VH-VL binders against Counting factor-associated protein A (cfaA). Designs and how they scored, part 13

Target 1, 212 residues: Counting factor-associated protein A (cfaA), of Dictyostelium discoideum (Social amoeba) (q54z64)
Amino acid sequence: QFISIQKYDFSGNCKNSSDSASSFEASSESAAICMQNDLLSGIVTNEGVCLIFNEVPTTFIISTKGDYIVRSIYDINDNNCQGGIIENKAIEIDECFVECADDYHGSTYLFSTETSLNYPSNTFMEISYNGECDGQWKTSFNYLQYYIVNKCNVAHEIETHTFSVGCNSTSSWVSEYAGEVCTVEPTVTTSYPIVDNCGDLDNSNFIDYCNI
Key: E = the ipSAE of ESMFold2; O = the ipSAE of OpenDDE; V2 = 0.75 times the mean of E and O plus 0.25 times the DockQ between their complexes.

## First folded at step 8 (VH-VL; framework fv_libivirumab)

Design b2 (at its last look DockQ between E and O 0.11; V2 from the best seeds 0.00; counts 0 for: pae O 7.5 > 2, placed apart)
Fold by ESMFold2, look of step 8:
Structure b2 (fold): chain C 212 residues (1-212), chain A 124 residues (1-124), chain B 112 residues (1-112)
Amino acid sequence: as target 1 above (212 residues)
Amino acid sequence: QVQLVESGGGVVRPGRSLRLSCAASGFTFSSYGINWVRQAPGKGLEWVAIISYDGSNKYYRDSVKGRFTISRDDSKNTLYLQMNSLRTEDTAVYYCAKDRFYLEWFPRYGMDVWGLGTTVTVSS
Amino acid sequence: DIVMTQSPLSLSVTPGEPASISCRSSQSLLHSLGYNYLDWYLQKPGHSPQLLIYLGSNRASGVPDRFSGSGSGTEYTLKISRVEAEDVGVYYCMQALQTPYTFGQGTKLEIK
């Protein structure tokens, strides 16, 4: 089984949500709506993989009964999740919820479990996989992460910095905007070739993939 | 144009204090952590301190911990380094440098914007 | 602290010839997500440092394709396929896996 984490454009109302926004009460906010057209980004991962989530080292595991996901948070410098867990949070499966930054800003998420690999089209993807450096990642991947192409994202849940991700068969790019939405000419666009980067000491591979 | 400009350097005697400033423009200052990096005359680069994008986390190299304080004022797009109890070994050019960007799930870049530096000389 | 060791500390290269600089860390810089937290910087004479390579192998914006980074774990290499006069300066590797961030000693590149 895999854990799917999807991030959607913020559509909830964080006013009064802090008093009901505990990890176990995410479903009680039911004002959050996770519609397909609002999908921005996501990850599909195996249980227990050390990820960076909201800028802190984090693992996710499915509870023993399979009724929720446990998010375990590690020290900021514990980038391989080798130290002790400093906090656990429970996340309801298949319930759209909001994680608030302040009264008017937040992130909308949907956590689910999957028995087979699934990912959306029109994405820039980065995939981690083990084994031979042959590009056959679907059978041996650790996790994949993606951004929907040409969608406007808010960095750090604040309205003063936005970005979008684009790609084609040869390149990917990130466009950053000073405005609150990605409708103004970007202040900077950074472009890179699509790469297949193979590990050489640890046999750890990753590949960029423009799935459009 | 993306820019970092340091100021506040000078010549001081050991045991005194200085305050360095780093003014940012051309990018959203509040979205990035910022580093201080120094370089003693004729020597290599040495990382000094970092402050997170929201100011909640501050980290220092051991040799300056307890003497230096990094801070930021996002309303002025300005980073500060308060340097107390200065020693001769603190003599260096001090650079501020924008920390790498995180696309939520991915680290991207490195310290891709540097200032021109400000010189601190600590001598008896 | 993670100790970064560069080799060579100085090299003199005829224009048009390749150059290679190695960097070794006292512990692995490979994150479980597959990122190598190793960056390369160039400081040209009289200038502040500039980013060349980030996360082991990625060229920064505007960096010529004659520069490439490779390696993983504890061993990293910066290669210049054809050295030009503008490449003169001091090259530093730096680990960004954990604070305190640490630089190698630097490699001074000169034109022969």
Scores: ipSAE 0.054, ipTM 0.619, lowest interface PAE 6.5, mean pLDDT 82
Fold by OpenDDE, look of step 8:
Order: structure tokens, then C-alpha cells, then sequence
Structure b2 (fold): chain C 212 residues (1-212), chain A 124 residues (1-124), chain B 112 residues (1-112)
């Protein structure tokens, strides 16, 4: 089974959230609440794969009964998830979660399990492989990450800053906007070539492509 | 409006202890990690430690590990730095500095607002 | 630890003239999403450090537009288009990619 993590645009009310708690809180028993917002990005991963989630090394494992996912967080400098676990959290599957930083800032997530690989079109795609760096897209991956292109992302990770991602067959770019909206011209647009990154120091191989 | 005010500095002999405080105001203290950064006389800036928003994660520079302890009291909007076994090389102005980003799980990267600093002098 | 190297270490500039400070990191500060976790700070004489630029190229609130940050990967530059008297101080680059956060040596800017 695959673990699917979807990040949606934040529309929750963080005023009523527990103080000093940035942990995932169930905002609804229904996944439909999350889906009312725009999908911004997502991750599809195999169990136990070490990946960077919200800039933190993390692994996800499905419970034996399949009713929740265990998220293990590692040290911020432990990119291989080989050290001690800093925190474990049980995440209910197919429920909408809101993580609040303050009264006005948060993120919305939906965790699910899938038997087949599904990801949306109109995305910039990053795929991580283990020992399979032949420049070909394959379904035998460690994890894949995707970003919806041309969406205004008020990223929780960047204060008072928004961005959008775009791509074509040869390049991807990130446009940065001042403030919390994308209604003005970007202050900076940084372009990157689409590349295959093989021979990573951590024995990870990456393929990037524009899935338009 | 965001303000950090350090206190607790002074002159101490090597091997002694000192406790610094940083009083925060103008922002949701519990939502941010806070840093200690020091500056020796006539020298550059040196990051010392950081504590996550909930205090669950703490990181230190190697030279202060085992001697310094960073902590926080959110009910008082106050950051602390307990400095034990002080050395002459610990002599510096100590600043507390707020993390730039709202924290989720770990201390975020970078800082934006700095306090005025408090002076610690370790001398025989 | 990531080593930050600034150049020059001192700079004397005539008012109205441009200034440029370089910062090099021992490893890439580029985030997977494309952001560079490099900050620039200014410490004016007798004052605390203040944030000038964050994430490589973003001006902090209240920072004049004559200040600009650029660069990616391991090479970064702070530019001042027209240096003013109030720009005197020591400039520091800092990597914010990982702990321990590390600063450059600082660049002292003086007016001729």
C-alpha cells in the first residue's frame, strides 16, 4: 500500500486551536472538508521510507489494522532517519487535519492509503528512487512529491511570503511574491532545469519532470 | 511591536554559573522558537542555542553542550539560558533572537527580531 | 558544520556609490523547493543586529530597496545600490539551513 499525503490550502480557524500546539488536530471526521480547498501539493510514499516532510526527516507506517498512520519524526539533521525518534504521532486515515502555528496561519492535510498509484496532473513531480537511476520514470519508487503548478501557495514554512510553481518540459520555476497573496507581480522568479539527480550521497536517485 | 529584552548579565569568575533571561512581547511567544546568539568583544556573531516553540527540541553549539541549558516559560513569555561552568571564552554580549517562521515541529530556519543584548563577562 | 566565508572583510565606500559583499557557503543552502536559506544581517555601531535579507533575496520589513540579495547554491551577494551614511556597520551572512547556524566573519562597511 501507498501512503498519500495531500496538503490543501489553509482555510481553517486556528483561533480555537489549542495554544502552543502545532500538532495535527482533526478538523473534521470527513475528508470532504479538506477537499473543499485547493490542493497545493502532495506526497505518495511507501511505508518506512525516510523523506523530508515539512523540512523534517520523517517516516510513515500504516498500522496493522490499517486504521491509522504512525508518523515518526527524526532530528532535523538526520536526513536518513537513522537516529533516535524524536516524536511519534498517530494520524487517523481519511480525516482532515489542521496544524496551526498561530491564529492566522496553518496547514491542512489529508492522509490516506492507496493500493494504486494516483497523483494529479498539472504538477511538477519529483520522484525518489533507490538504485534505479536510469532516467526512466518507474512505478518502483521510494516516494514521489508533487506540486500543483500555477497555484498560489501561502506556505506555512515562509512567513509573509507566498510562492507559485511552474514548469515545462525543460525547466521548473518558483515565483516568489511579497506578502500573503499572489495578486501582484512576483518579486523573484527562479528557474531551474529539469534534471535527473543520480548518485546522491545518500544513495537516493531523483527524477524531476513536469507532469502537464 | 515585537520586542525582546535580555537580562541577567554580569561579571563572574570562571567555573561559576549565570542565568540569562529574555522577556518577549508583541507576538505569540509560544508559537516561535527562540535563539541565543552571542558576540565576543570586537568579534563576530556566534549562534549558541535554539529552543523549539514547545520546548521539545533544543540544539546547541558544540562548545556549550553540557554546560548551557536553554529553556522557556510560556506562561511568562520568557526564555532562559542557564550557563554553568563558565569559561573566559564565554565572555560576550548575549542576544536572544526570535525565529522568523512559525514553528510546526522543529525550530525553523533563521531569525528576524533581536533583543538589545546582555553582557556576560567571565574573568579571573 | 557549514562554513560561511565573506569577502571582503572591510569596505570603504564613497556615499552614493554602490557596494557589494560576497558570501560563500561550504555546502549548498538551496532548499528542495528552490529557496536559499541565507540571511543577511546588519549590525550598526552600538546596536543589535537587524535582519536585512532573508531567504537569499527577500528584503525584511523596513529595509530600503537599495539593498538587494542574490545568489544560489553556495554563492551569495549583498548589494547596496547607493551607500548612505546610515548603512555603516558590520554585515553578516548566516546560513539558516541547519543547526548549528553559522555566520560569516562579517564585513565592516565604512564611509570614505
Amino acid sequence: as target 1 above (212 residues)
Amino acid sequence: QVQLVESGGGVVRPGRSLRLSCAASGFTFSSYGINWVRQAPGKGLEWVAIISYDGSNKYYRDSVKGRFTISRDDSKNTLYLQMNSLRTEDTAVYYCAKDRFYLEWFPRYGMDVWGLGTTVTVSS
Amino acid sequence: DIVMTQSPLSLSVTPGEPASISCRSSQSLLHSLGYNYLDWYLQKPGHSPQLLIYLGSNRASGVPDRFSGSGSGTEYTLKISRVEAEDVGVYYCMQALQTPYTFGQGTKLEIK
Scores: ipSAE 0.015, ipTM 0.572, lowest interface PAE 7.5, mean pLDDT 84
ESMFold2 (binder alone), look of step 8: mean pLDDT 91; pTM 0.940

Design b3 (at its last look DockQ between E and O 0.20; V2 from the best seeds 0.00; counts 0 for: pae O 11.0 > 2, placed apart)
Fold by OpenDDE, look of step 8:
Structure b3 (fold): chain C 212 residues (1-212), chain A 124 residues (1-124), chain B 112 residues (1-112)
Amino acid sequence: as target 1 above (212 residues)
Amino acid sequence: QVQLVESGGGVVRPGRSLRLSCAASGFTFSSYGINWVRQAPGKGLEWVAIISYDGSNKYYRDSVKGRFTISRDDSKNTLYLQMNSLRTEDTAVYYCAKDRFYLEWFPRYGMDVWGLGTTVTVSS
Amino acid sequence: DIVMTQSPLSLSVTPGEPASISCRSSQSLLHSNGYRYLDWYLQKPGHSPQLLIYLGSNRASGVPDRFSGSGSGTEYTLKISRVEAEDVGVYYCMQALQTPYTFGQGTKLEIK
């Protein structure tokens, strides 16, 4: 099974949250509430794969019963998740969680499990492979992460401008729009080259591509 | 057009506090992690702190932990560094530096935009 | 903390000649995801630092192709194929594998 982690645009109320220590708070018992917000990014990972989640080495494992995902956090310096576990947390599947950093900042997450690989189209995708990727996308991977492209997004409640993400075979970019909508010409477009690290290192391949 | 402008520097005595600001323009501020990097007079660069694009994570160098606080106000496109219990060794030009990539799980792709810096002098 | 060691600390180069700066890390900068988290920065006299290379070998926007980064594990190199007057400044490598991010001592490049 695959573990799917979706990050949605933040719409929670962190001012009223009793937990502001970067801990997941159940915001809803229904995944539908999360989906009312714009999907920003996501991760699809195999169990036990070491990820950097919110800048911290982390593994996710499905419980034996299959009713929870167990998140294990490792030391920030343990990038391979080989040392001791700092924290374990059980995460309910298909429920919305809000992680508050302060009164104005947070993230909304949806955790789910999948029997088959499923990810959105129109994404900028990064995939980690164990073994040769040969410059090509493969279904056998460690983890993949994606960013939604071709969507108009309000940048974390900034009402003065919006942005959209795009990509092609060689680059990704962010377009900045004046105002609250993407109905005008962008004021600024910032481009970033797609990084291809496939085959650079033995048993540690990474490929980026535009999934349009 | 992408720009960072630091302010708030000055001369203070040891033990005092100072609050630095970094005003961002020309990009979607809330989509990027931002760093503070300092440079003592005639010395090299020293990373100080980072705040993730969504503000959910903050990390500091050990020498400033418990004394410095990094924060951001996305509504004002402004990064802050609250510096308490200042020491003489904190004397430096302080730069804010934007992470290169947006909305990243790994905001570690280089700091592509730097401010001009603001000078902090801690002396008796 | 990861210790970054640059060599040489100073370099004087004739215009048009190549230059090479080495950066060594106390541990591998290879992440489990396959990326090598090593950046190169240039600080020109009287200016703020600017990004040259990210992720070991990727040239930042606007950086001339005479600059190149290479390396793996604990050894990295910045090369300038043909040094120009505008390349004068202090070069820094920085690891971004883990916090705290750490810089090398810097390499001062001067023109003969």
Scores: ipSAE 0.007, ipTM 0.508, lowest interface PAE 11.0, mean pLDDT 84
Fold by ESMFold2, look of step 8:
Structure b3 (fold): chain C 212 residues (1-212), chain A 124 residues (1-124), chain B 112 residues (1-112)
Amino acid sequence: as target 1 above (212 residues)
Amino acid sequence: QVQLVESGGGVVRPGRSLRLSCAASGFTFSSYGINWVRQAPGKGLEWVAIISYDGSNKYYRDSVKGRFTISRDDSKNTLYLQMNSLRTEDTAVYYCAKDRFYLEWFPRYGMDVWGLGTTVTVSS
Amino acid sequence: DIVMTQSPLSLSVTPGEPASISCRSSQSLLHSNGYRYLDWYLQKPGHSPQLLIYLGSNRASGVPDRFSGSGSGTEYTLKISRVEAEDVGVYYCMQALQTPYTFGQGTKLEIK
């Protein structure tokens, strides 16, 4: 099985309320909503693969009964997730939730499991795999990360500036915009050739792919 | 256009102070960490300091720690280096350079924008 | 601190011929995110440095495809498949895995 992590346009509410008259349970706390048209980016990973999530080294595994995903957090300097687990967090499968940065900002996520490798169309992605750097990534696949092309993202979750990602068969680019919405005219667009990143000494290969 | 322009260099005697400025334009300055890098006459490149995008983290090479202070004013798109207790060994061309942008899932750049440099000469 | 060692320190090439510069680090430059934090810079005579290659093998914007980077772990190589007169200058590798960031000594490339 694979673990799918999807990030959506921020929704929900990170500001606590102390209204004592409203003690009740809602089906989806904070009104977090994960609509497919709001998908921005994501990760598809095998269990136990060391990757960076929310800026810290992390592994994800599916619980033995299959009812939760366990995120294991490692020390910031643990380059391969071998230095012992600092903290475990349980994550509900198929439930949209918010991880708050402050009272007014956060990230909206949906975690799921899949029996086959799936990823959205209209994405720029980078795929991690081991072995020979020959482009045959599916047989030694670790994880992939993607951005939906031409979608507006906020920078650093608490910035008022925005960006979008684009690509074609030979290049990828990032367009930066002033303000809270991506406009027609970016401040700057930076493009790079699509190339393989091979590592025959440390067995870590990446391939860039424009899935349009 | 994307650019960085340094200013504030000059000739001073040891023990004095200078403040360097680095004016940025054409990119989202508030989203990037910025470095100071120096090059003594006829020598290689030497990293000096970095400030994070929000200004909360500042790192220095050991030889300048306690004497130099890096800072930023995002409302002016300007990076600063306050250099106190200058020594002859601080004589160099000083460059500011935009740090890499790390997209949430994957990185994209190194120090991709450099200024033209400003010369600091510390001599008796 | 991570020590960066370049070889050779000077290189004379005939125009149209290939060139190769190596860089060794005192520690692996592999980050937990799976990327290798090794950049290559060119400083042309009288100019500030310019980024050529980032993350081991990725060409920076506008860099010709005759430049390529490779390597992993502690060993990295910059190759120029066909040297041109405009390639003259000093090439530096740099690690950006951890502060203080550190450069190699530089490799001066000249035309014969």
Scores: ipSAE 0.475, ipTM 0.754, lowest interface PAE 3.3, mean pLDDT 84
ESMFold2 (binder alone), look of step 8: mean pLDDT 91; pTM 0.944

Design b4 (at its last look DockQ between E and O 0.03; V2 from the best seeds 0.00; counts 0 for: pae O 14.0 > 2, placed apart)
Fold by OpenDDE, look of step 8:
Structure b4 (fold): chain C 212 residues (1-212), chain A 124 residues (1-124), chain B 112 residues (1-112)
Amino acid sequence: as target 1 above (212 residues)
Amino acid sequence: QVQLVESGGGVVRPGRSLRLSCAASGFTFSSYGINWVRQAPGKGLEWVAIISYDGSNKYYRDSVKGRFTISRDDSKNTLYLQMNSLRTEDTAVYYCAKDRFYLEWFPRYGMDVWGLGTTVTVSS
Amino acid sequence: DIVMTQSPLSLSVTPGEPASISCRSSQSLLHSNGYNYLDWYLQKPGHSPQLLIYLGSNRASGVPDRFSGSGSGTEYTLKISRVEAEDVGVYYCMQALQWPYTFGQGTKLEIK
């Protein structure tokens, strides 16, 4: 069983939220509300896998009854999630959550559990393995992340800027814009080569590719 | 600072060919899709063609398919429109117009900067 | 092709008074991402077209706040709260949802 986390374009009202800090707050009981917005990115992970979520080492575990997911946050320097837990959060499955950066900016998330892998096309894909890359796609992964390409979206930052992701067969890139929409030349574009990172020194194995 | 300058317009007879150019400056040309839009004398605007930032995708209005070819030379920051088998109804001012979005594989979302236009007259 | 229909085709306005132009599309321009892919362009006499409004309601850079775009689905409106002499020209709506892009007939705005 997999845990699926989908990040959608922000449509909430953080100004009216009880907590505008970087915390999950329930915005709707219906998953349909989240899906009405543009999908930006997603993560599919196994239970208990340590991954970087919003720049913080995090694990996700399904409750015994399967009615919620427990998110555990670790120290920013604990990349292996071996130290003490800083925070535990119970997240309702199939419910929309909003994380606010400020009064007008945030991210919308949908958490779900799935028995089969499902991710959209037109994405940049990153897959993490535990010593079993072999230079090809396998279903026995730790987690995978995908980013919808050619979408203009507000960054999950306190700063007012937008971003877009693109990729081809050899590279991926992230562009940042000063405006609310990607109508002008980006302020910065960061390019990354698509490489096989299997057998890294830190025992992390990654496969990246442009899924167009 | 962003600027587009069309050239290559002129008077030609029906059935002849003409090649238009659009010189771009003030932005990273290779990162944007570019459109051609035309306007017949005393008439409205009519979209003609678009080419993606990397040239991988091209789209045309039906009335020019098979006759017109849009292309680009990023090393010269120049957009082209090769017009073959010209017809009287192709008479118009031709504008090049920049796509609003950066590095869009499938250019959409309209245009934000237009050139000054170049006049093409097809007459017997 | 998506057909764009503007009304009125001509408008004479006294300076300082408001103006309103309607644009109708033959099919919805609302994308699944929540944006309406409708642009407004102004072509002043003797000049090239310029972008006024994009995605239905967003003012382009340098566009005065007296211009506003509204609407969704198949009905859209461009409003000028206080018409000025410099607003004279032909206004076009354009759908950017799918190729080919298609324009309305244009609305000629004149000053009384």
Scores: ipSAE 0.000, ipTM 0.541, lowest interface PAE 14.0, mean pLDDT 85
Fold by ESMFold2, look of step 8:
Structure b4 (fold): chain C 212 residues (1-212), chain A 124 residues (1-124), chain B 112 residues (1-112)
Amino acid sequence: as target 1 above (212 residues)
Amino acid sequence: QVQLVESGGGVVRPGRSLRLSCAASGFTFSSYGINWVRQAPGKGLEWVAIISYDGSNKYYRDSVKGRFTISRDDSKNTLYLQMNSLRTEDTAVYYCAKDRFYLEWFPRYGMDVWGLGTTVTVSS
Amino acid sequence: DIVMTQSPLSLSVTPGEPASISCRSSQSLLHSNGYNYLDWYLQKPGHSPQLLIYLGSNRASGVPDRFSGSGSGTEYTLKISRVEAEDVGVYYCMQALQWPYTFGQGTKLEIK
């Protein structure tokens, strides 16, 4: 089984949640909404893989009954998730939710489980995989991460800056914008070559993939 | 033109204070963590401190903890290092350097933009 | 703290000759995400440092093809296939896996 994590345009209002409250639940008046056209980026991972989520080392495990996902958070310097867990969070499967930064800002997520590998088209992807240097990552990947190309993202949830991601067969780029929407002219565009680092001294490989 | 420019260095006696500044231009300053790195005369490079993109996380090498404070003012695109209780061992050229790539999912940790450095001399 | 050990600490090279610098870490720099968190920097005489190689093997913007990085885990190598006069300076490896970041001692490259 794979865990799919999808990030959407922020929706809802964080005023109904409280820092001291025990539960946050979606309501019809301000419920979080995860529509496919609002998808910005995502991760597909195997269980127990150490990855960076929201800037901190994290693992995800599907519960024994299969009815929720456990996010385990590690110390920021524990980049291989080898130390003790500092916090666990339970995440409901297939329910759109908001993780709040403050009363008016947050990120909108949908967590799901899948028996086969799925990811959207029109993405720039980076894939971690094991085994032979033959480019056949789908059967041996650890996780993959993607951005939908040409979608406007808000930088760092509470910033008034935005960015978009693009790619072609030789390059990827990030365009940054000064305002709350991606205007016709970015303030900076940074380009990177497509990376193919197949060095399997430890059977670890990664590859950039422009899936358009 | 992507640029970092340090200032505020000088000659001071032990126990005194200095504040270094690092002015940024040509990139979205508020999206990146910034480091201070120093180099004593005739010696190698030594990492000093980092501040996260939003200013919420700060890390210091052990020898400066409690004496140095890193901070940022995103409205001025400026990084600061407040250095208190200076010691002779703090004598160095101090550089600021841009950390981390912008993409949240694709961390890349090269320090790809460095300032020219500012010299701090602590002597009696 | 992760200790970084460079060798040699100094080398003299005839122009056009290859050069190789090694860097060893006290613990693996290979993250579970597949990246080796090892950078190489060059400090030319009288200048600030510049990034040459990041994540073990990736050349930074504007770095010539004659520079290459390799290695994984605890052992890393910087190679210069044909040394040129502008390559003189001090080369540093640095681990960026965890705080505090730590540098090797530096390798001074000179022209014979």
Scores: ipSAE 0.291, ipTM 0.713, lowest interface PAE 5.0, mean pLDDT 82
ESMFold2 (binder alone), look of step 8: mean pLDDT 91; pTM 0.939

